# Ledger of designs, part 6: VH-VL binders against Oxysterol-binding protein-related protein 5 (OSBPL5)

Target 1, 118 residues: Oxysterol-binding protein-related protein 5 (OSBPL5), of Homo sapiens (Human) (q9h0x9r126to243)
Amino acid sequence: VVIMADSLKIRGTLKSWTKLWCVLKPGVLLIYKTPKVGQWVGTVLLHCCELIERPSKKDGFCFKLFHPLDQSVWAVKGPKGESVGSITQPLPSSYLIFRAASESDGRCWLDALELALR
Below, E stands for the ipSAE of ESMFold2; O stands for the ipSAE of OpenDDE; V2 stands for 0.75 times the mean of E and O plus 0.25 times the DockQ between their complexes.

## First folded at step 1 (VH-VL)

Design t02 (framework fv_tislelizumab; at its last look DockQ between E and O 0.05; V2 from the best seeds 0.00; counts 0 for: pae E 12.2 > 2, placed apart)
Fold by OpenDDE, look of step 2:
Structure t02 (fold): chain C 118 residues (1-118), chain A 118 residues (1-118), chain B 107 residues (1-107)
Amino acid sequence: as target 1 above (118 residues)
Amino acid sequence: QVQLQESGPGLVKPSETLSLTCTVSGGSISDYYVHWIRQPPGKGLEWIGVIYTSGSTNYNPSLKSRVTISKDTSKNQVSLKLSSVTAADTAVYYCARGDYWESYFDYWGQGTTVTVSS
Amino acid sequence: DIVMTQSPDSLAVSLGERATINCKSSQSVSSYVAWYQQKPGQPPKLLINWASTRESGVPDRFSGSGYGTDFTLTISSLQAEDVAVYYCQQYYSTPYTFGQGTKLEIK
């Protein structure tokens, strides 16, 4: 069951933002390069994550998923047994910072994620 | 502009507990990670531990049994306690901010010298 | 723990010349490396993060490179104000660790 699916910008290790397709399911957040299952980037395990709104002076609404013990939030394998896909820039291991296009969209994601984290 | 300032007793007796406070201004401690790092005289830097935005903590295993980091959001302060101190704990103690909740340190306090002596 | 080892421990370079400081990690830390400059009586100052990203306000003569286990901080043309101790740091995994430091002086 898909709870929510939309594009979000994710902050990479080079402090640049990459637009990625995010699919929220119960217990997991799947990240894809495009709205195609064949371009899987990674899977975030929500059971080990906490959620917080991230302060930002930039446009958009930012929030952060992070491991409270600074451990990996990533699944070892993808839904089809894939290894972590190649991306333009590496992503942090213990957290992800997201930016939605608007506050409204961001709030929707927060609400959805809060439910999914429980 | 974010500023951090360490404060506390500069002299602690052996076996007692070292207590320091990091006062943060120009930003909320709930918006980033706060770390403690120390530097013995004429030596390098040692990471002590971190308190995350969630309030969870992570400590250096070498000090874990003696270290407690906490925070008071109402005062915008982070505290460090190090119990059972010895001469080896003599150092300049810094609190530092993790940049965008990352674990490199973009803002530092000026440091406070703590000497363990009878 | 991941051990960060800098080389050399001390370095003397003439003004205007290139200074190179190396840092090796005991295991791969990907690009999770930062470099700091520390002058006497001051806290460390962040120069480089993510191995090669220069912090705002840091002169372009400072550059970082490397990935995995070998990292380098380079000052292309040493200035008098660059005299300091430099530290590398890994933030790949806890406990976060620093190199032992490299003292950079003018020859």
Scores: ipSAE 0.012, ipTM 0.659, lowest interface PAE 9.1, mean pLDDT 90
Fold by ESMFold2-Fast, scan of step 1:
Structure t02 (fold): chain C 118 residues (1-118), chain A 118 residues (1-118), chain B 107 residues (1-107)
Amino acid sequence: as target 1 above (118 residues)
Amino acid sequence: QVQLQESGPGLVKPSETLSLTCTVSGGSISDYYVHWIRQPPGKGLEWIGVIYTSGSTNYNPSLKSRVTISKDTSKNQVSLKLSSVTAADTAVYYCARGDYWESYFDYWGQGTTVTVSS
Amino acid sequence: DIVMTQSPDSLAVSLGERATINCKSSQSVSSYVAWYQQKPGQPPKLLINWASTRESGVPDRFSGSGYGTDFTLTISSLQAEDVAVYYCQQYYSTPYTFGQGTKLEIK
């Protein structure tokens, strides 16, 4: 069951923000390039993650999802059996930094992620 | 402005446990990551570990079996314990604040000198 | 572990001249590099983060550049107060690692 689905900007390894479609389900966050004919980018395994919020003067409402031992947050296979190594993505392996469209949207995401992490 | 101040015994005997405290003023340790970094005499900098806002920790693998970082938010203090010390642990020990998202260090304590000798 | 290697180990530059310090990583660290200045008896001071972003309060004569494995710290016109040891640091992955340091002296 989908808890929340919306676009979020995710910070890449080059410090640039990329708008991606994020689908939150209990225990996992699925990331796609687009919502309609989207290619799977990756699946985040929430059970190994910590969540922190960090409002930024420059970048607005942001939050970070990360592995406390600096290990990969990514699932090895996608929902259709895609291999993680088959999809090129300029995203870090042990954490993700998200930028919400507004503070209101960001707080909704934090509440939903808190629920999904349980 | 944020200030960090290290304190500890200065002299520790081989095989004993080193205990250091970092006291923070002008800000809350609940709002950022706190790291420990050391510098042996005449040598470079070595990252020891971090305690995240969540209370989770991550340690340098070279020290992981001997190191524990903890915090007391009511006292605004972060503590470092390093067990089974040897002469190689002689160094200046710093606590430092990490940025909101990343582990570069914008505020450092003045450092406390620890000598391991009989 | 990612190894950060600085060059040169020591550098002597005349006042008003350009100083250049290099830092190489054993694997790509993207732009996740910071530079620090350390004077004797003092803790390190952050100068640059994200390879090229100056920390607030740092003079504009300091600049950083680079991406991937090769990074450079440049002081465009050396001042007497710039005599120090300079360290690069990667924060791409744990354990976070520093270069061995470059001692900058006046010629």
Scores: ipSAE 0.007, ipTM 0.617, lowest interface PAE 9.6, mean pLDDT 85
Fold by ESMFold2, look of step 2:
Structure t02 (fold): chain C 118 residues (1-118), chain A 118 residues (1-118), chain B 107 residues (1-107)
Amino acid sequence: as target 1 above (118 residues)
Amino acid sequence: QVQLQESGPGLVKPSETLSLTCTVSGGSISDYYVHWIRQPPGKGLEWIGVIYTSGSTNYNPSLKSRVTISKDTSKNQVSLKLSSVTAADTAVYYCARGDYWESYFDYWGQGTTVTVSS
Amino acid sequence: DIVMTQSPDSLAVSLGERATINCKSSQSVSSYVAWYQQKPGQPPKLLINWASTRESGVPDRFSGSGYGTDFTLTISSLQAEDVAVYYCQQYYSTPYTFGQGTKLEIK
């Protein structure tokens, strides 16, 4: 079942944001290139992740999803058995930084993710 | 692909209410922020306001007392009403799509010309 | 309100030459700047988002740069079809605001 789905800006150590389609299900966050699902980027395994709010600008809301021991957050296979995800830029193995469009929308994502983590 | 089309009366009398409709095809207004922008003849662009997917609105403070943006999801339409119009409200009116992430406008309607005169 | 000021208001450039349009914000907008092209009788067309990211289908002769308050749109080799009015826009905070426009002509 899909808990929540929306576009979020995602980055890692590079300063550039990438707009990706995020689909939240119990225990996993599926990441795709576009809302038309079929270009799987990766799947984050939520059960091993921590979630932390980052200070945000007036028009935005940032949060970080990360493995506290710096291990990979990524599932090995995609939802259709894919073994290699589609990439638009390199993303870190152990964390992702997200930006929602507003503080209200970001808070909704945080609440949904906190429920889905454990 | 998403398309937007403005419609409404081209002539409005001073002190009356300007009323326009934006019809969206190729996508659902439940998935997008819809903005209104206007352009007086031979002049630049002015952002009027936005209606969010939730139905909440945000208006340019310069127009806030006179503007109402609403939506009808069953018709996939967004409406603009601007009350107490004067000649200064003569412009081409556009509806445009913004996404959840950012409020730059990747899809624009063709625009509709509204003239305020006796 | 954040004021976006473009320069020049009008620019004439020979075919194949470089055109440069500047946009300055009244306060920092980080990289939240977009650029639009508008031809007569048409709506604006998005060229650049995030100060420097080219939209899909936009020719690579168009490039954007800048951060903070000073932004630039560059057309590296002007073509006849590039005759238009160009606008910058900040989307850092509401109300979202546009520059006054720069009319680009062939010399």
Scores: ipSAE 0.005, ipTM 0.562, lowest interface PAE 12.2, mean pLDDT 84
ESMFold2 (binder alone), look of step 2: mean pLDDT 93; pTM 0.952

Design t03 (framework fv_tislelizumab)
Fold by ESMFold2-Fast, scan of step 1:
Structure t03 (fold): chain C 118 residues (1-118), chain A 118 residues (1-118), chain B 107 residues (1-107)
Amino acid sequence: as target 1 above (118 residues)
Amino acid sequence: QVQLQESGPGLVKPSETLSLTCTVSGGSISSYYVHWIRQPPGKGLEWIGVIYDSGSTNYNPSLKSRVTISKDTSKNQVSLKLSSVTAADTAVYYCARELYDSWGFDYWGQGTTVTVSS
Amino acid sequence: DIVMTQSPDSLAVSLGERATINCKSSQSVSNYVAWYQQKPGQPPKLLINWASTRESGVPDRFSGSGYGTDFTLTISSLQAEDVAVYYCQQYYDTPYTFGQGTKLEIK
């Protein structure tokens, strides 16, 4: 079952935020350019990730998914054999920083991700 | 070469708990998801549930109140328990693996036949 | 639950001819569809993943196509060893669901 699906801003390697559609399922976080499934950006393998809240006075409610040994968090290929990073701004390989629309939305995402990571 | 092998009693009495084990060789169950699927005689396939690499589980809602899937990573084994069995639970039971980036069930066990009768 | 409906229930095709099996989902599953082959007394074998990606070791006469709600498995030139029951499966959402199966026989 889909646990949660909504837009999140994700920080690229050039420090800007990109709004992407995120679909959370048990064990994976699927990232798309738009809500229409099939415009795939990447799949995050949650089993290799740790989750931490990253408070920011400047950027609002943020949280981070990361590999504790700085290895890639990404699945190798997408549904159509796509390579990771088919977006305007490249995403980091070993971590992702997310920005929620509000603290309430961010807390909801943290709860859902903690469930999916277990 | 990855191999999955189901084992169990073969015969169980109505109202008892069915207990099956899937033993994996040639690969670690920490590297993929393990699913249980069953097939009643002369019928199609029914997905029972999955255990993710993290140890979290997801079950078919039709069976959720009766089913438990667990794993012992040190023994490379996944177990299925189905309580309060009836004749409708008579089936061949399969375990199968799902790779994170493949999603299809690329390796299946040979299947173990379970007959529920008094 | 997402329902997968296969057609036909059974199909008889002459050796060397094309066999086509269809699968329809009750809602869009994008390309999150797999096809399996099952011979009597054996477990299912994955043939096609991601609707159209042929698995390693699967003969090139097998091909898959489709997106959204309509999917097709094609065997371009039927061989005797292809006699089996074929199942489609969606993994877009849980519970994962299978079609009811299509029995493929030789004429």
Scores: ipSAE 0.005, ipTM 0.541, lowest interface PAE 16.2, mean pLDDT 83

Design t04 (framework fv_tislelizumab)
Fold by ESMFold2-Fast, scan of step 1:
Structure t04 (fold): chain C 118 residues (1-118), chain A 118 residues (1-118), chain B 107 residues (1-107)
Amino acid sequence: as target 1 above (118 residues)
Amino acid sequence: QVQLQESGPGLVKPSETLSLTCTVSGGSISSYYVHWIRQPPGKGLEWIGVIYYSGSTNYNPSLKSRVTISKDTSKNQVSLKLSSVTAADTAVYYCARDYEWGDAFDIWGQGTTVTVSS
Amino acid sequence: DIVMTQSPDSLAVSLGERATINCKSSQSVDSYVAWYQQKPGQPPKLLINWASTRESGVPDRFSGSGYGTDFTLTISSLQAEDVAVYYCQQYYSTPLTFGQGTKLEIK
């Protein structure tokens, strides 16, 4: 049961932004390269995450998911048991920084994430 | 409206430990990365380190063996301890917050002067 | 560590003329560069973030450009209040590093 699905820019380990397809379900955020024949990138385990928002006046609406004890936010396997070998760009292990396309999109994501986190 | 204010002893003797405090008002230190930067008289800026939301830290390798950054969320304070000080540690010390997760500094404290002399 | 090198060390420009300050990184930092203005006795003030994004309240005569290893801060028409030391900073990788500073003076 998909709560929300759309593209978000996610900050990589080299601090570059990559546009990825994000699918939000209760308790998990699934990240894919594309929506069409989406290759799995990773799954974020929301039960261990906290959410903080910080809107940007020029760069768009940003927010962060992070593990409060600096442990990994990632599931060890994909939704069909895929290994992490499908990762196209290294992403941080204990947090993720997202940039929405607009403030409206960002607020929709925050509302949806708050629902999924509980 | 977010403000940072450094405080410290002003004068420290060689070989002692320097202790500085950054007090945050108008916002929570749990919502920001807080950095320490220093500037020796007549010279440029040197990054000392950062404390993340989780309490994890990252230090400039040149100072890592002598530096500890910590936070007290109940007091909304970030502290810097620098051990075994020498005259080379004489500088103005600033605390600053990150800019929208980007590690650029949009808000700085006024700076506190530290002189190491015998 | 990424080394940021500014040029020139000091620059004298007449009022109303264009001032150009350069910053080079020892390796690519994409657009993860900020520019700061510092006046005596004050903390640095953020002028430009993301190589080219001007901060709120910063006059439009200030502009930043560049990508990769070469970055430029331009003041299109120098005003008296612009006399300061300017620093570039990369935030692509830790340790965060600053240029050595460029002192801007009136000719």
Scores: ipSAE 0.007, ipTM 0.563, lowest interface PAE 12.4, mean pLDDT 83

Design t05 (framework fv_tislelizumab)
Fold by ESMFold2-Fast, scan of step 1:
Structure t05 (fold): chain C 118 residues (1-118), chain A 119 residues (1-119), chain B 107 residues (1-107)
Amino acid sequence: as target 1 above (118 residues)
Amino acid sequence: QVQLQESGPGLVKPSETLSLTCTVSGYSISDYYVHWIRQPPGKGLEWIGVIYYSGSTNYNPSLKSRVTISKDTSKNQVSLKLSSVTAADTAVYYCAREGDFWSGYFDYWGQGTTVTVSS
Amino acid sequence: DIVMTQSPDSLAVSLGERATINCKSSQSVSNYVAWYQQKPGQPPKLLINWASTRESGVPDRFSGSGYGTDFTLTISSLQAEDVAVYYCQQYDSTPYTFGQGTKLEIK
């Protein structure tokens, strides 16, 4: 059921990085502020997404989930019927850029996301 | 309340694998990740690596080929194995807890365990 | 890898005087910098995180400042118990890296 759960830095619309708790399941990526009694931030619908590596000499190992037609990647409601939450900085609607803690962590995430997308 | 304690053999022979265990009390290793850091005699601090909730690991590239970090969530323990040791691996080894919001500063440290590599 | 360089390597300051330790990163680390105090035979103790936030229980004579590539740890009035080696650390990206340390002694 849960393919992977760990923290990732996600880039907001103002280009700052926010560390969030990400839970990957087949077809969905759930994002929370914390893993304990977490506040739900949003759910990404993976069936509409493409995945691409964005390795950078300056930013480290990055990858992007995006809607190819620039439509929203977000589910309308959370798993408990919550409305889409917000973080310190808003997240983009049609894409997410992730920064992994390391190259090995990033490759692990890419493999897991490829599995969840299929 | 929060305590981290390293344990393992003080002496390891060259070419062998050193094995250390960090026993954690006062919190879950799934909530605040445990990192390994070492300090050779008279030198500075070197970050070794971490294991995350998923079991994925992140290692210092300088040590990556020789390091394995594992965890036993039921025992609340994190273990470090370093293979093919040489005299350069002689150091005090610490386990340390990452800070709030899974930030990579270390707010609680174990007392350290001294590992000497000698024949 | 991000290289953290401290200056000076060693510093002698009289009791009650101000001590200043500098730390430079080879690339921007925003405010992802921590400072530690280490006394002989003891593990490092966290003093400052987020470049300028003092850890609970740390005396107010300790302060941190800086952003980007230049960071400073200041002890406003040196006490005898402050004799130690001080390390800066970046946690913007892995591998996490530490400065080489600054040994603080009483003059």
Scores: ipSAE 0.006, ipTM 0.580, lowest interface PAE 12.7, mean pLDDT 84

Design t06 (framework fv_tislelizumab)
Fold by ESMFold2-Fast, scan of step 1:
Structure t06 (fold): chain C 118 residues (1-118), chain A 120 residues (1-120), chain B 107 residues (1-107)
Amino acid sequence: as target 1 above (118 residues)
Amino acid sequence: QVQLQESGPGLVKPSETLSLTCTVSGGSISSYYVHWIRQPPGKGLEWIGVIYTSGSTNYNPSLKSRVTISKDTSKNQVSLKLSSVTAADTAVYYCARDSGWYEDYYFDYWGQGTTVTVSS
Amino acid sequence: DIVMTQSPDSLAVSLGERATINCKSSQSVSNYVAWYQQKPGQPPKLLINWASTRESGVPDRFSGSGYGTDFTLTISSLQAEDVAVYYCQQYYSTPLTFGQGTKLEIK
């Protein structure tokens, strides 16, 4: 059921980038600190999200998942009942900004996310 | 390069609905976020709202109950409707684009502005 | 809502002298500040984004600085064409908000 899994840099509320492991399934994006089980950070509910792409001269190939009404995108509990984890910097509640390693990787992510959003 | 052009009726009666159109050329509205900003005579700038590339919208809370922004991608046009107008809605109305990135909500291109007077 | 407050409301500076316009936000906006120039009968023109990045085509006499709550636009050597109203804008959060404007005139 996994559509795509890879590392992405995600921008925190303090505007710095953190590399996290992202697993895309139909309707949800699961975020972990590492590919190893038990390091769950959060689950994004895709049915409430919009996707936007724009490369940046400063940050490279970037894209954003966000709630159009600025409401939370996060599930309240993880797959095994975990509470939302912590990272070096906190993640925003109503959006996530991603930075891909390359344009090619970024376009693969956009295609996969568009599929998962449908 | 991108160009934006506003059009509208100029004069609107109190309690009626104001309808404005922004026509974009040199770029697709599918590639940019389009915003509406207004400026009452002799005063500063007030952000009205935005329409995202997806078609979703976000409005200034002060105007949210009265405002609707929509787009027609086939015509490359963005529309603003403001209901129940009063004299306080008299202003120059601008459409403007940002880079199409949520955190880059600064405006690199503006239309020339269209003057709207609300008068009986 | 984040309130942006400019000072002074109006400023008169002699040709060739330095002009400084200040902008304060009611809460931290990091570096999410843009500056615009507006001449009579014209739409605003973007001068600076990201607090200090000059837009392409903007003369190098214009510079922006600041972070957090205090921001400054500087014109190092005023020219006649710089007579305008200047606005700061935050884009840290919606609703987007502008300062009230600073009118710059020649002495």
Scores: ipSAE 0.005, ipTM 0.559, lowest interface PAE 13.1, mean pLDDT 84

Design t07 (framework fv_tislelizumab)
Fold by ESMFold2-Fast, scan of step 1:
Structure t07 (fold): chain C 118 residues (1-118), chain A 121 residues (1-121), chain B 107 residues (1-107)
Amino acid sequence: as target 1 above (118 residues)
Amino acid sequence: QVQLQESGPGLVKPSETLSLTCTVSGGSISSYYVHWIRQPPGKGLEWIGVIYYSGSTNYNPSLKSRVTISKDTSKNQVSLKLSSVTAADTAVYYCARGPEYYDSSGWFDPWGQGTTVTVSS
Amino acid sequence: DIVMTQSPDSLAVSLGERATINCKSSQSVSSYVAWYQQKPGQPPKLLINWASTRESGVPDRFSGSGYGTDFTLTISSLQAEDVAVYYCQQYYSTPLTFGQGTKLEIK
């Protein structure tokens, strides 16, 4: 069952934002370049993650998924055995920072992620 | 680049079993969810069911007692069997690809061209 | 089952004018709505999914909006090739269900 799906801006290691399609299911967050299948970027394993709200006056409503022991949050392989993809810049291995389109969208994402993390 | 093509008998008698085949090219059915949808003449669309890449199936409750969807990965084909057909089963039957990451179901892209099935004696 | 109801059943719009098609679900489907275009003798073609995400290759004049129970497909400037039947579809829960269709004609 898909809990939530929408575009989010994700920050890479170089601090720039890339708009990606995020699909939330129990235990996993799937990231795609577009809503079309076959453009898989990576899968975040939620059982190893912590969630924190990161409001920013400069960046808007943000939140962070991270591994508390600084280990990889990524699944090893994609649905077709692909290695984790890349966006316009490299993605961090142990955390991801997301920017929502609005505060209300961001709070919906936080609620949905808390449910999926259980 | 992924294409789907339906095939099967155009005419089937009441009470018999309708058997249709969907042949997929340009991609493996092991990587996609494949759906069957039908459209009676001059009417709207009705979802029949789906087969997931895992081989599990989910059917429209209105048809569940009569429908079986299966796949043959070696031939890259998905099959639909509908038993005990009546005139109400006369329709164009489509197979269509669903999103790989959506476990319950989803949207459809691409669709096959459709195959016409007429139930008459 | 979730019932999808479209309005109007048929719509006539002049070339270059805006066409608006509505779709209402019997219960909340969040953003789990797709829109299809079907021309005579052809299979449906996906235009929009996730209520508002336009499929690649679909002209910019097509847009979708809505959340919950009320959804809209808009064609900002009708072209001759847009004459077709349009269907909304929910994929929030099975069985997957479609609206009854809206026939779009040139006035």
Scores: ipSAE 0.000, ipTM 0.534, lowest interface PAE 14.2, mean pLDDT 83

